# VH-VL binders against o60147: the designs that were tried, part 76

Target 1, 175 residues: o60147
Amino acid sequence: MLEKNKYLYIFRHIQTNQVLLSQGNVLKKTALFQLPYPLQKPVAPNGMRPAKLRKDHWVPLLKVEFPNESMFQSVFMQLLNYRKYRSVQPLTSDLLKLPIPVRRRKIMRQEVPNTIADLADILNKEKFPENSVRLQLSDKSDSEYADWPPSVQIDSEEIKLSRGFREKTTVDEAR

## First folded at step 20 (VH-VL)

Design op2
Fold by ESMFold2, last read:
Parts: sequence; C-alpha cells; structure tokens
Structure op2 (fold): chain C 175 residues (1-175), chain A 121 residues (1-121), chain B 109 residues (1-109)
Amino acid sequence: as target 1 above (175 residues)
Amino acid sequence: EVQLVESGGGVVQPGRSLRLSCAASGFTFSAYGMHWVRQAPGKGLEWVAVISWDGSNKFYADSVKGRFTISRDNSKNTLYLQMDSLRAEDTAVYYCAKDEGHKSGWYFDYWGQGTLVTVSS
Amino acid sequence: SSELTQDPAVSVALGQTVRITCQGDSLRSSSASWYQQKPGQAPVLVIYGSNNRPSGIPDRFSGSSSGNTASLTITGAQAEDEADYYCNSWDSSGNHLVVFGGGTKLTVL
C-alpha cells in the first residue's frame, strides 16, 4: 500500500539516545542493523547493537509526512547515509580527551540532535514545495536543533510518548 | 611524519584468501576513520571499505560486500583487510588512506604507497 | 564506473591555465576533494572542501563548485603538474560512502 510508505517514523532509545528510522509506526527487528556492530557482546545501556529489539526501550522522537513515496525513500536513504558518514569521521579533540566509556556515551548522546540536524539539512537541500512536508515531534523543543526550510510545516501538537506513534489509542495493542 | 605502510600483497589464485595490513605511525591512529582504496592496473581509484575509530562501524563497496572484512587493532596501530573468495577483478594496488575529516566531503590527506594483489590462475 | 564524470584527458601549454571538471549529483550535497597521481606514485591531496588547499600545495591550484559540478583550476601550469587527477565526494543518496571520478590525464605541452 502506497499510503503506509508515505510516513517516516523516527525512534530514540530511552537510555542511550541512539536513533532508529522506520517506514512503519512499529519497529521491525531488522531495524537493529542500522546500529553499530558490537565490538563485544554488550548490552544496553552501553549503547551497542542489542541482540534483540526491546520495544519498551524505543520511544517516538518524531514523525514526518511526505506527499509521496519517492520523497520518503530519498530522505530515508539520505538519513542512513548521513549517519554512516558521520560515524566514520575522526574524533574531535574534546572527544579524544575523554576515557573511552565516557567518550562512547557522549557520542551516543549526540545522535538525537545530530539526526534532527541531518533531517533539516536534507530538507533544505532537496528544495521541496512549500509546506509539503509535515513534521510532528515528541518534544517540540527538539526543533531548535536545526533551521527548517519553508517546505516544512511543524505540527502544533506533540506526539504523546506514552502512546507511541498510534494515532488513536482506543485499543491497547501494546499490552 | 605521518606514515602508512601496506603489506601482505601477492599473487593468489581465484577463490583463495589474502590478508592485507597497514601499519600507521606519526598520528593518533585510534582517533581516525581509516579507508582502503584500490586501483586496478591502468584504471582509476575505487573505494573499498571504511572503519570507524573504534571499529564499531564498517562499510563496504558493493563489489566486495560479504567477501572482504575491514578491521583494526588500535593497540598495534594497524589496519587490516581480510579478502576472501578473491576474483580476477580484485587485482589491484591496495592503498590505505587516512581521513583527516571534513564537514562535507572527504579529506584523505595521507596515503600509503600501496601493496599489489594479483588474482590469476 | 563512478557517479562522478570527468573528461579522460586534457592538455595545456606550459604557463597557461587549465580547468578540470567533475560532474555528478552527489556534488549537490558533498564538497569535492581532488587528488593528483603521478606514474608509480600514491595519490596526493591537492584540494579539499571544494576550494581549500592543504599546506604545501602551490597557489596555482584552486578549486570551485556550483550545483553538480566541481572544478580544479591550475593557473600557470608547470611540467610537474602532468599527472592524473581524480575528484572525490561522498554520496548521500547512493550505495557507496566514497565516490571517485574516473580520472583526467593532464598533459602539459
């Protein structure tokens, strides 16, 4: 169905601030392949790729509505590539001075603001029609991580974190 | 002062394996992403793979995915490329390259002199 | 093949100005870097960030970009500038993080 591929859903990990991208409002296990490969068998909260997807650890960060699937696919691919590009950049002098456990935590803590900035940068460069892209955040102050182009209309309502991305919660399907 | 020295090249038959090494000195190796780039004889440069500072992120060109593995040992300042299921098309000089980092684009400021891999029957 | 297109060869007379171009959609979201390679040698970075010279690169080398095109300009070409030149970018929309152009052989006449 074309309608389901029109939305980009972005989740964050409640503890590490790692980010997962999804075309659906519920994460699939394969989304974990977006995360760094573990160097050792680490477990949350140290922030590496966990062995399984624990849906109670991932909450909505934002949702983006695109007018068509082509725009969605372009932005989705670019967000993945922006993250890959950033992940292989050299450490800054400030990060290099930190002990490795502290350094790794600080890098992960930056993923939320960095992903939001990436999204805005992509949308600024794509030159989409004015007001053609609707953005809804779980925390509206997160919009302050970036300057948004005229193509973006920021929804006045926040996503309710306790209800996930579900638009109507008349049935508790998460229980 | 910065030096990158590749080794491990040679002549091998198709289907066999080879492991390349890149010894780094003159900089804080563990702070940088590192790349392998290859060049077939008489041809242009082709990116092969990259590894993040701690090895937690690894990415590959489509032509080598599933066959090559990039790795590093920061205690030895050494970058590796494990090359399995080698094909004739993998014949090239293999360079390791240091990315100094840039906000938009690549900045490969130092390259090794390369090591030749020849895959022939 | 690459997503970055370069002419395979360009000639310039000694002391004259030459422009080497690189075209590709990746350049809309990536700056270009340029590498000089002489026979039997490793590549050497001459321009990064589309228009910056690393320390030790002569002022005769300059770079520019516009849209999906990047250019390397050598003003007052010298015999030692005879080499292959490769442009490079990252690709935000493709399968590869690192893309090289096919290279341009510069002949100094």
Scores: ipSAE 0.827, ipTM 0.925, lowest interface PAE 0.5, mean pLDDT 87
Fold by OpenDDE, look of step 20:
Structure op2 (fold): chain C 175 residues (1-175), chain A 121 residues (1-121), chain B 109 residues (1-109)
Amino acid sequence: as target 1 above (175 residues)
Amino acid sequence: EVQLVESGGGVVQPGRSLRLSCAASGFTFSAYGMHWVRQAPGKGLEWVAVISWDGSNKFYADSVKGRFTISRDNSKNTLYLQMDSLRAEDTAVYYCAKDEGHKSGWYFDYWGQGTLVTVSS
Amino acid sequence: SSELTQDPAVSVALGQTVRITCQGDSLRSSSASWYQQKPGQAPVLVIYGSNNRPSGIPDRFSGSSSGNTASLTITGAQAEDEADYYCNSWDSSGNHLVVFGGGTKLTVL
């Protein structure tokens, strides 16, 4: 089993395209804390934190391998920060023209490209050693959402997806 | 000119409720998140709560979570803080602060002058 | 939750340079902002984004960051700079998004 402490997994919700970050290939319940928590309990997919994590609703979006846990932690925390920052920032004029439900859906759908862009931005700022960070995407086209620094090596192979909360492993393939 | 004016402070007994208001002017209020920050007498600054521009997202410090409610009325350019189940440790000057930020983080570019809340028996 | 640590008090001679440092893990994930507070007044933003000055803030104020630290530097301290200075950052853990340092009382001698 892979050492999880240096691996960032980003998961997307299969319906809402909401994004969750994970240290390691398995989503934890605590990942839900990444989503905004309303005073009143809304039911997903209102763009808020659901009461329970349905792991089967999430699939891997991308995998990032860092040289060490420290680098992982730095990037992980920054990603969370970026995400929270956007949550309190104003919407674009185009979004404001849309009805609130439509707007919310659109915002949620943008979480994937935004998160990818955030990751790239963070990595650009960190200036890690060349080819020290390995990025694997479930869809190679998703890499187009951002310009990646030299520290990032994009894997030619797409991540093997397993619905439920993790990347497929060799063991899974043998089943 | 940006102006933030807090009101609603006063002396209350423990367990009681109080509602603070912050009247904003000089900027597009509905475009920015807003924060409450408090400062106990002779102590440092403590973040209390934030609300997104449209009120859809709210976050609270653990010290006030479940007791305080941040809200806003963009039509009135007003930020609110409903404080329930007040405790002595809630005694502080309460500031409203305008949210601002860039890709690397947030900051408070404007602050109100604050309103004093005293919780005492 | 992350904490920001500041020295409670520092002194600087008039016209000299002083550096106030803030340390904490949250500084790794977000830039620092600095606030000046004089007695009986509200805080005033003096530095944001590690090294940006708002309009109206003298150029003697500057900021820097390194690792888990952020610093506010006053080059050529003036008497009016005597105040409490607070660093601020943003914590990505939990719902406590904002973290302030304990504050540093700057005395100008």
Scores: ipSAE 0.011, ipTM 0.559, lowest interface PAE 9.5, mean pLDDT 85
Fold by OpenDDE, fold request of step 21:
Structure op2 (fold): chain C 175 residues (1-175), chain A 121 residues (1-121), chain B 109 residues (1-109)
Amino acid sequence: as target 1 above (175 residues)
Amino acid sequence: EVQLVESGGGVVQPGRSLRLSCAASGFTFSAYGMHWVRQAPGKGLEWVAVISWDGSNKFYADSVKGRFTISRDNSKNTLYLQMDSLRAEDTAVYYCAKDEGHKSGWYFDYWGQGTLVTVSS
Amino acid sequence: SSELTQDPAVSVALGQTVRITCQGDSLRSSSASWYQQKPGQAPVLVIYGSNNRPSGIPDRFSGSSSGNTASLTITGAQAEDEADYYCNSWDSSGNHLVVFGGGTKLTVL
């Protein structure tokens, strides 16, 4: 169980391309706090924080294995803060020409590359030991969104997804 | 010319509530995050809260979390700070500040003149 | 982290150069901004992005950064530069997204 605490999973929403960070491969309800506040009740607009977590709407984007939980926690917190920082950035003139729902969608579409870039930036600044961090991606091409430091070893194998958008386990492979 | 004008300050007893307003003009209000920053008498600057351009994201300093609520009405170019369960240590001049320049770092390019909130029994 | 430290007070002779330094871990990850505050007035941005001057700020004001430090330099201090100066940065590692230094009182002699 202690081993699970050193794994960062980033999930992508299958429709909006929003991202959720997770400690371990199981999304918790508390992950919803990463999403923006709903603007209206009773139903949250698309892309806003829903009342309930629909795990089936999220697929693993990448997996990061850290040497220990402390390193995980540090990077996890920084990733959250990077997202917070980004969320309050001024809108560009181009975005202002668009209807508000379209603005939001465009911003959401950038969450995946932004998050990957953020992760790389954070890891570059942390300067962890060489090859101490293992990165596995669902799509290897996503690694091209950033320059990775020597501390990061990118796995040759991509994340394997089982039916239901879960990472395949040894048990799943035997089925 | 960019202008930020705070209002709503006054003297209140501990445990009471107060609502501050900040009227913005001279820029596209709905394009920018807005901040509240406070300064206790004779003390330094303390960040209080930030709200994104559409109000969908709100973040608070730990000192006010659960008691203060930041909000905005873009149709009125107005920023708000609802302050509940006020404490003596909340006594300060409250400034609204415009967010800017994330590409070149974090900064506030414009500030209001502030409104004084005094919490005293 | 989440703390920025600066000297509470410094002095400079008229026409001389003074440097106000801010230190904190947040400065390793983000650029500093600096604010001037005179008695009874609101803060005014004087430097952002470590070394950018807003319009209207005299060129005697400059900024620099190194490691976990940022500095505001006034080259050729004027009487009107007497004020409190605050540094500020974004904090990526703490729960306080925005952090101010404690402020430095600059006296022009």
Scores: ipSAE 0.836, ipTM 0.911, lowest interface PAE 0.5, mean pLDDT 91
Fold by OpenDDE, fold request of step 21:
Structure op2 (fold): chain C 175 residues (1-175), chain A 121 residues (1-121), chain B 109 residues (1-109)
Amino acid sequence: as target 1 above (175 residues)
Amino acid sequence: EVQLVESGGGVVQPGRSLRLSCAASGFTFSAYGMHWVRQAPGKGLEWVAVISWDGSNKFYADSVKGRFTISRDNSKNTLYLQMDSLRAEDTAVYYCAKDEGHKSGWYFDYWGQGTLVTVSS
Amino acid sequence: SSELTQDPAVSVALGQTVRITCQGDSLRSSSASWYQQKPGQAPVLVIYGSNNRPSGIPDRFSGSSSGNTASLTITGAQAEDEADYYCNSWDSSGNHLVVFGGGTKLTVL
């Protein structure tokens, strides 16, 4: 049980490319609070927080194994704050020329690379021991979004997904 | 010229509510996040809350979380702060501040003159 | 959450140089901004992004940063520079996303 507490999973929405952070490979309903408050109808495709979590709409983007839960917690909190920081950034002139829904979609499309870059930045600053953090990506090419510190070991194998967009486990393989 | 003008301050008893307004002009209001910052008499500056350009994201200091609500009306170029369950320690001049610069951090390039909120029995 | 610390008071002779320093872990992750506040007035941005001056701010104001510290320097202090100065930064490690220093009262002698 404690072993699961040192794992960070980042999920990507299959339609909007929004990102949710999770402790462990099971996405909890409380993760929805990471999404923007619904200004109108809570429709996920519009980038707003839905009333109900549809787990089948979220696919693992990456997995990070930390040496312990404390390190996990630190990075987790920082990732959330980085996202908060970005959410308040001023709109560029290019975005202002677009309708609001289009603006939101464009911003959401950058959440994946931005989150990956944030993670790398945070880890670079934390200066964890060499090869103490293990990173696994669903798409290995996503690692190119950032420069990783020596503390990060990138797995050669990509995350394997089962039905429902969760990580495939040995239990799943037995079915 | 950028202008921020706060209003709505006054004297209230503990437990009461008050709503502050900030009228913005001289810039594209709907393009920027907006902040509230307060200053107790004779004390330093304390960040209170921030709201994103479209109001979809709101964040608060722990000291006001659950009691204060930040909001905005972009059609009116106005920022609001709904303050509920007011406490004596909420006594302060409340400033509206414009968000700017996100290359390496947040800063406030423009401030209003502030509005005084006094919470006393 | 992390805090920013700065000396509560400093003094400088007219025409001399003074440095006000701010320290905190948040400064490792974000650049500092500095605000001048005179009695009965709102804060005014004097330095942002470590060493950028807004229009209208005299060139005697400058900023620097190193590690977990940031500094505001006034080279050739003038009488009108007497004020409270606050440092500010973004905090990635706590729930207080924006943090201010406690302020430094600058007296010009």
Scores: ipSAE 0.830, ipTM 0.911, lowest interface PAE 0.5, mean pLDDT 91

Design op2
Fold by ESMFold2, fold request of step 21:
Structure op2 (fold): chain C 175 residues (1-175), chain A 121 residues (1-121), chain B 109 residues (1-109)
Amino acid sequence: as target 1 above (175 residues)
Amino acid sequence: EVQLVESGGGVVQPGRSLRLSCAASGFTFSAYGMHWVRQAPGKGLEWVAVISWDGSNKFYADSVKGRFTISRDNSKNTLYLQMDSLRAEDTAVYYCAKDEGHKSGWYFDYWGQGTLVTVSS
Amino acid sequence: SSELTQDPAVSVALGQTVRITCQGDSLRSSSASWYQQKPGQAPVLVIYGSNNRPSGIPDRFSGSSSGNTASLTITGAQAEDEADYYCNSWDSSGNHLVVFGGGTKLTVL
């Protein structure tokens, strides 16, 4: 019997370029816990966790289809932990030279390439069947941030949705 | 010379609070993530918490989550651990540690001497 | 939570070679670091990145890793090497970012 694959959805913030990971094709407010704690005197846009989710600020970055839920859960948890690990690393010398607002913007701009590289690193360490993981990007050139294992099939079609990942259910899916 | 000096330990009853401090010198404190690690008497090392360079990211061991709060004041080169709702099993020497950074592992190159917290009824 | 397993105690004759091991699934994705702790003292880093010695650590200390196992080797053990040794790793799959082994007490005979 055929079972549905599990999808990882990744969003990018339109201003800060920060990344949010989601198991669903729409963001839930709980995804905001992936963002840093609010500082006492933040200036916007500062990348800190907002009080509410502004879904119009988050656009598709990429989507990954896994063969099963277990593989999705493993990669999802690892990606979250890679981000936590990076967030507590010491500043590099080039970052130290920057004023704090500029420094934070540069750190946030690293999230897209870092997340893509981390996904590839995780998938390279996993021994999945060839072509068993389908990757679709909003900008196909973003695949160049990493070297992908044989398990990954990169979809030739870019994501064209301007808001979220949600697509209408096809008649084949309803059957 | 890099130095980390913990203070604020003492004897306290269960359910009470303590605040630990870690005074840092000899390095650019604001460039580093900082950790608390504890060691119960006669036991091994147990990670407690970490805080990012600017304090915007904080993560905790499950055993202390919701009770302990890590914080820092970069203008004073000081790391803090606020410990609320203390339990007997929190009795330990508490160390602060500096992470020098590594690609996929930890590199705690400097540790303080530790401060003893005793939670006893 | 995830764990790193070490033998509780190991002995070595003065001047001989000893290997202290550390095992856990986190080591498949993480390098290991090793800390020496003498009674009443803070831990001291002796190996990072699985096989690198910090400045000031004697050449007799070396490290390696393979699969889910990391090793600390002391070649030509000296009396001053008698201490507890802890391995440490990152855990990409668990709830805790930082994991320590239970420690190995090294006795130099």
Scores: ipSAE 0.845, ipTM 0.931, lowest interface PAE 0.5, mean pLDDT 88
Fold by ESMFold2, fold request of step 21:
Structure op2 (fold): chain C 175 residues (1-175), chain A 121 residues (1-121), chain B 109 residues (1-109)
Amino acid sequence: as target 1 above (175 residues)
Amino acid sequence: EVQLVESGGGVVQPGRSLRLSCAASGFTFSAYGMHWVRQAPGKGLEWVAVISWDGSNKFYADSVKGRFTISRDNSKNTLYLQMDSLRAEDTAVYYCAKDEGHKSGWYFDYWGQGTLVTVSS
Amino acid sequence: SSELTQDPAVSVALGQTVRITCQGDSLRSSSASWYQQKPGQAPVLVIYGSNNRPSGIPDRFSGSSSGNTASLTITGAQAEDEADYYCNSWDSSGNHLVVFGGGTKLTVL
């Protein structure tokens, strides 16, 4: 029988801090459909869907192991829908006061904490058995963006990021 | 003071195209996601599409995907719905709606009066 | 999965209390909003966030939710309340972000 995926991989863009969800530990080009439609003649870095996937710009944020494929599929779809729902919400007064390029960057900077909070919200509402969902983070302090239900076991070991194929990025500027 | 006015409805044959407009006034149009909702004669409300404040995110009901395109021009305070390959099932009054925003649900506080699209042979 | 179910029709005597219900799995994660629609008119929002009344809506309208069920209550129904009522929610688990119930026609006797 073919093994069905029960793992969620979440990636962060090294410059924009945008988030991509994946069922594999290597991003596929189709993941780019999660990014906003490109505006005509965009000015980079604008956070819009690029023509090609630069895998060296996307680093691991977190990994989740679910009890089974069905639970993975449910949470994966819900995370995508939470992002869609948020993307069409009205701008806050503070965001509206910003020039559009600055506004977009501020919205993008919230994707990491928002996605982590969304994941926790979904897991708190789902009735998974205690300790049945294993969560591993690249930066364990990121777990502080949310309150986790008893179903979640947070791995004490951080994901070890391999950087041997590329130079260090402008992550400091994005953080 | 908030006002939404749809236009562009009419009678059209199946397979043809039509563009709807929604003129907005009385609020900062570019701050809001905007929706199209339709209602077939004698039927209930059916969500059609949504577009984000800057037009960079667009989502559609399955019944219209690939045939309808939502768009906006924030400089003109106008929302659009391009309807291609029209079918009899698309016959409806089309409303535009403003979402005021809420944490965990929708808050469509203002609606236009609607424009009728009739798709008939 | 992503459907909101409402009774198609409900009647109430003038001045009496009526409750219109809406059921669906999406309501476990989404608050409900309620829209009143009179013949030939656009929908009007009467309840948002399951239990909040917008400015200008009479205090006889109230809302509540529990589990997968949302309710719109009209206390002391007036003739002008005769209309179709639609519930609405976000659907985090389905293909459509926005779902409406089928509507309930309220008749004030």
Scores: ipSAE 0.846, ipTM 0.932, lowest interface PAE 0.5, mean pLDDT 88
Fold by OpenDDE, last read:
Structure op2 (fold): chain C 175 residues (1-175), chain A 121 residues (1-121), chain B 109 residues (1-109)
Amino acid sequence: as target 1 above (175 residues)
Amino acid sequence: EVQLVESGGGVVQPGRSLRLSCAASGFTFSAYGMHWVRQAPGKGLEWVAVISWDGSNKFYADSVKGRFTISRDNSKNTLYLQMDSLRAEDTAVYYCAKDEGHKSGWYFDYWGQGTLVTVSS
Amino acid sequence: SSELTQDPAVSVALGQTVRITCQGDSLRSSSASWYQQKPGQAPVLVIYGSNNRPSGIPDRFSGSSSGNTASLTITGAQAEDEADYYCNSWDSSGNHLVVFGGGTKLTVL
């Protein structure tokens, strides 16, 4: 099992393109609280109860290695705040023309590029040491969603992570 | 012209409940998140809660979490704050504020005049 | 830290320049907004996004930011500028989505 304390893993939902953040390579059920739009209707009175976690519905998007846990935590919390902020942003005129379900779907489609952009923005502001942060993407082309600061070193190899959790194995590849 | 008008404030005893309303006009209410912000007498501003445009997302300050419930009726252009288990420290003028923002953060471009809630035994 | 700190009180002579500064970690990741509040009135947005003025706000109001600080500057203070001023940002810690400074009482002499 990979060290998790300084590793950020970001997963993408295969159907909705929603994004979950994880400390380490294993998704926890509590990660579902991150979703601005729940996959299912909330059961809790406060409307925040997450849906059932289907790990097989989540694929890796990227991995970030930080120099230490403190830096990880800082960026992790900021990313969560960015997500929360987006969840309550005003609707654009284009969205207002659409039915509510369509609006939500369209917003969800933007979560991947938005999350990548958020990460880059946060890292640009943090001013970490040069090449101190390692970024590995499932698709290298996704790095083009944002301008990365000198602190970020982008790996040439793409991330190999199974759906929802752990490193991808040969068995996983065969599925 | 954007208008926000709070109502529902009053004097209540600790442990009681109160429901505040905010009537909005002059803008597309259903397109914006709405906030509650309060100010204790002689004190500063304290953020209380936010609700997204469709009510699907709600967030609260730790000081009110589990006791307050923010909601909205877009058909009535009205924002609500249900306050349960009220405490003395909840005494404040409560403002509704219109959400606005850009990439770098939130701000409140319009505020109501506020409604006073006094919690006293 | 999710707190924003600002001086509780400052004074400025009529026609002079005054700067009100806020400090906090949240300002490193989010832009500041500023609100003016006069006695018995609701807050009024005077600066957003570090240095944007809403319509109707005099151009003597300006904003700036650096590191973990943000500042509101009034160049050529007028008598009507006497008020409480609050800075605001979003909380990077997640405890609050929105945080306010403690407020600064500005006296115009």
Scores: ipSAE 0.348, ipTM 0.791, lowest interface PAE 1.7, mean pLDDT 88
Fold by ESMFold2, last read:
Structure op2 (fold): chain C 175 residues (1-175), chain A 121 residues (1-121), chain B 109 residues (1-109)
Amino acid sequence: as target 1 above (175 residues)
Amino acid sequence: EVQLVESGGGVVQPGRSLRLSCAASGFTFSAYGMHWVRQAPGKGLEWVAVISWDGSNKFYADSVKGRFTISRDNSKNTLYLQMDSLRAEDTAVYYCAKDEGHKSGWYFDYWGQGTLVTVSS
Amino acid sequence: SSELTQDPAVSVALGQTVRITCQGDSLRSSSASWYQQKPGQAPVLVIYGSNNRPSGIPDRFSGSSSGNTASLTITGAQAEDEADYYCNSWDSSGNHLVVFGGGTKLTVL
């Protein structure tokens, strides 16, 4: 039995709440291509896609374990597509009233709850076996953004890492 | 009254470039994602590209990826399609379309009358 | 890759009811929209959200969906309903955000 790439790692930006998806427990520079194109006009706020990946700015949001690569690939693709679909929807009247820098910050702040809701919606629509998908969160209260199907087992233990999805160490005990 | 008017179509040789424009009026252009959809003579509708309200997100059909660039200028209420390395199979009427928005699906409520691009050797 | 499948052609007698179908896996996650196109004209939206009629579209047009199938129904077809009809959806699992069916040519006899 050879099982490769059955883990989904999700990171959030500590300031903007932007979200990056990863097949590995360490972000690669190419993950930044998931973020919107850099705008040609100089605008505030700065940056939607940074020129460099600052690993100290990205922290774990959640980790999902799938029983096989096929399930992982399906969910990974759908999460990317849900975000793309949302990104091209028209602005609401409330957003239109805001100056562009404030508007962008408000849109970005919703990326974490939106991504969690997307994941739950995808898993509710998939026909995965009961308890076949293990979900671990950095903050268990984030599970409240959605209703989870029987296929999902939410781990009772939070992710305790301050940076990345590194293995457990004495770092957490020393804090 | 919402109005979308495409322009810039014409006859061009393979390998050449064209730039299409779509002039928008009667709605807040900067609030909407905008699409290009094309239709080859005697054929069905084929989605080409979409651009987000501020131009920060752009997505393309596989058939045009790397050759076409969608863009917008919200100060001029204008959508653009830069078409490079044109091929015979790009021959079509090109429509711009406005997405009114829907939670689960597309809602293209207004279309232009289209502009014809003919790629002929 | 998800595709939307439509019959290429359908006929209906004046005043009769016709149903045009659209099938594809994308419809499990997406509502359907339907576009009417007459020769030499731009498409016109006739149904969105699977079952909603835009302002100005006659009551004889209705839509429904079940599973991976969406349907456009014209009750009491009229001569001016002769056109091509395209279904449309987004695709959560495919490579393209926007998917059109191949179109159905409706002939009113």
Scores: ipSAE 0.838, ipTM 0.933, lowest interface PAE 0.5, mean pLDDT 87

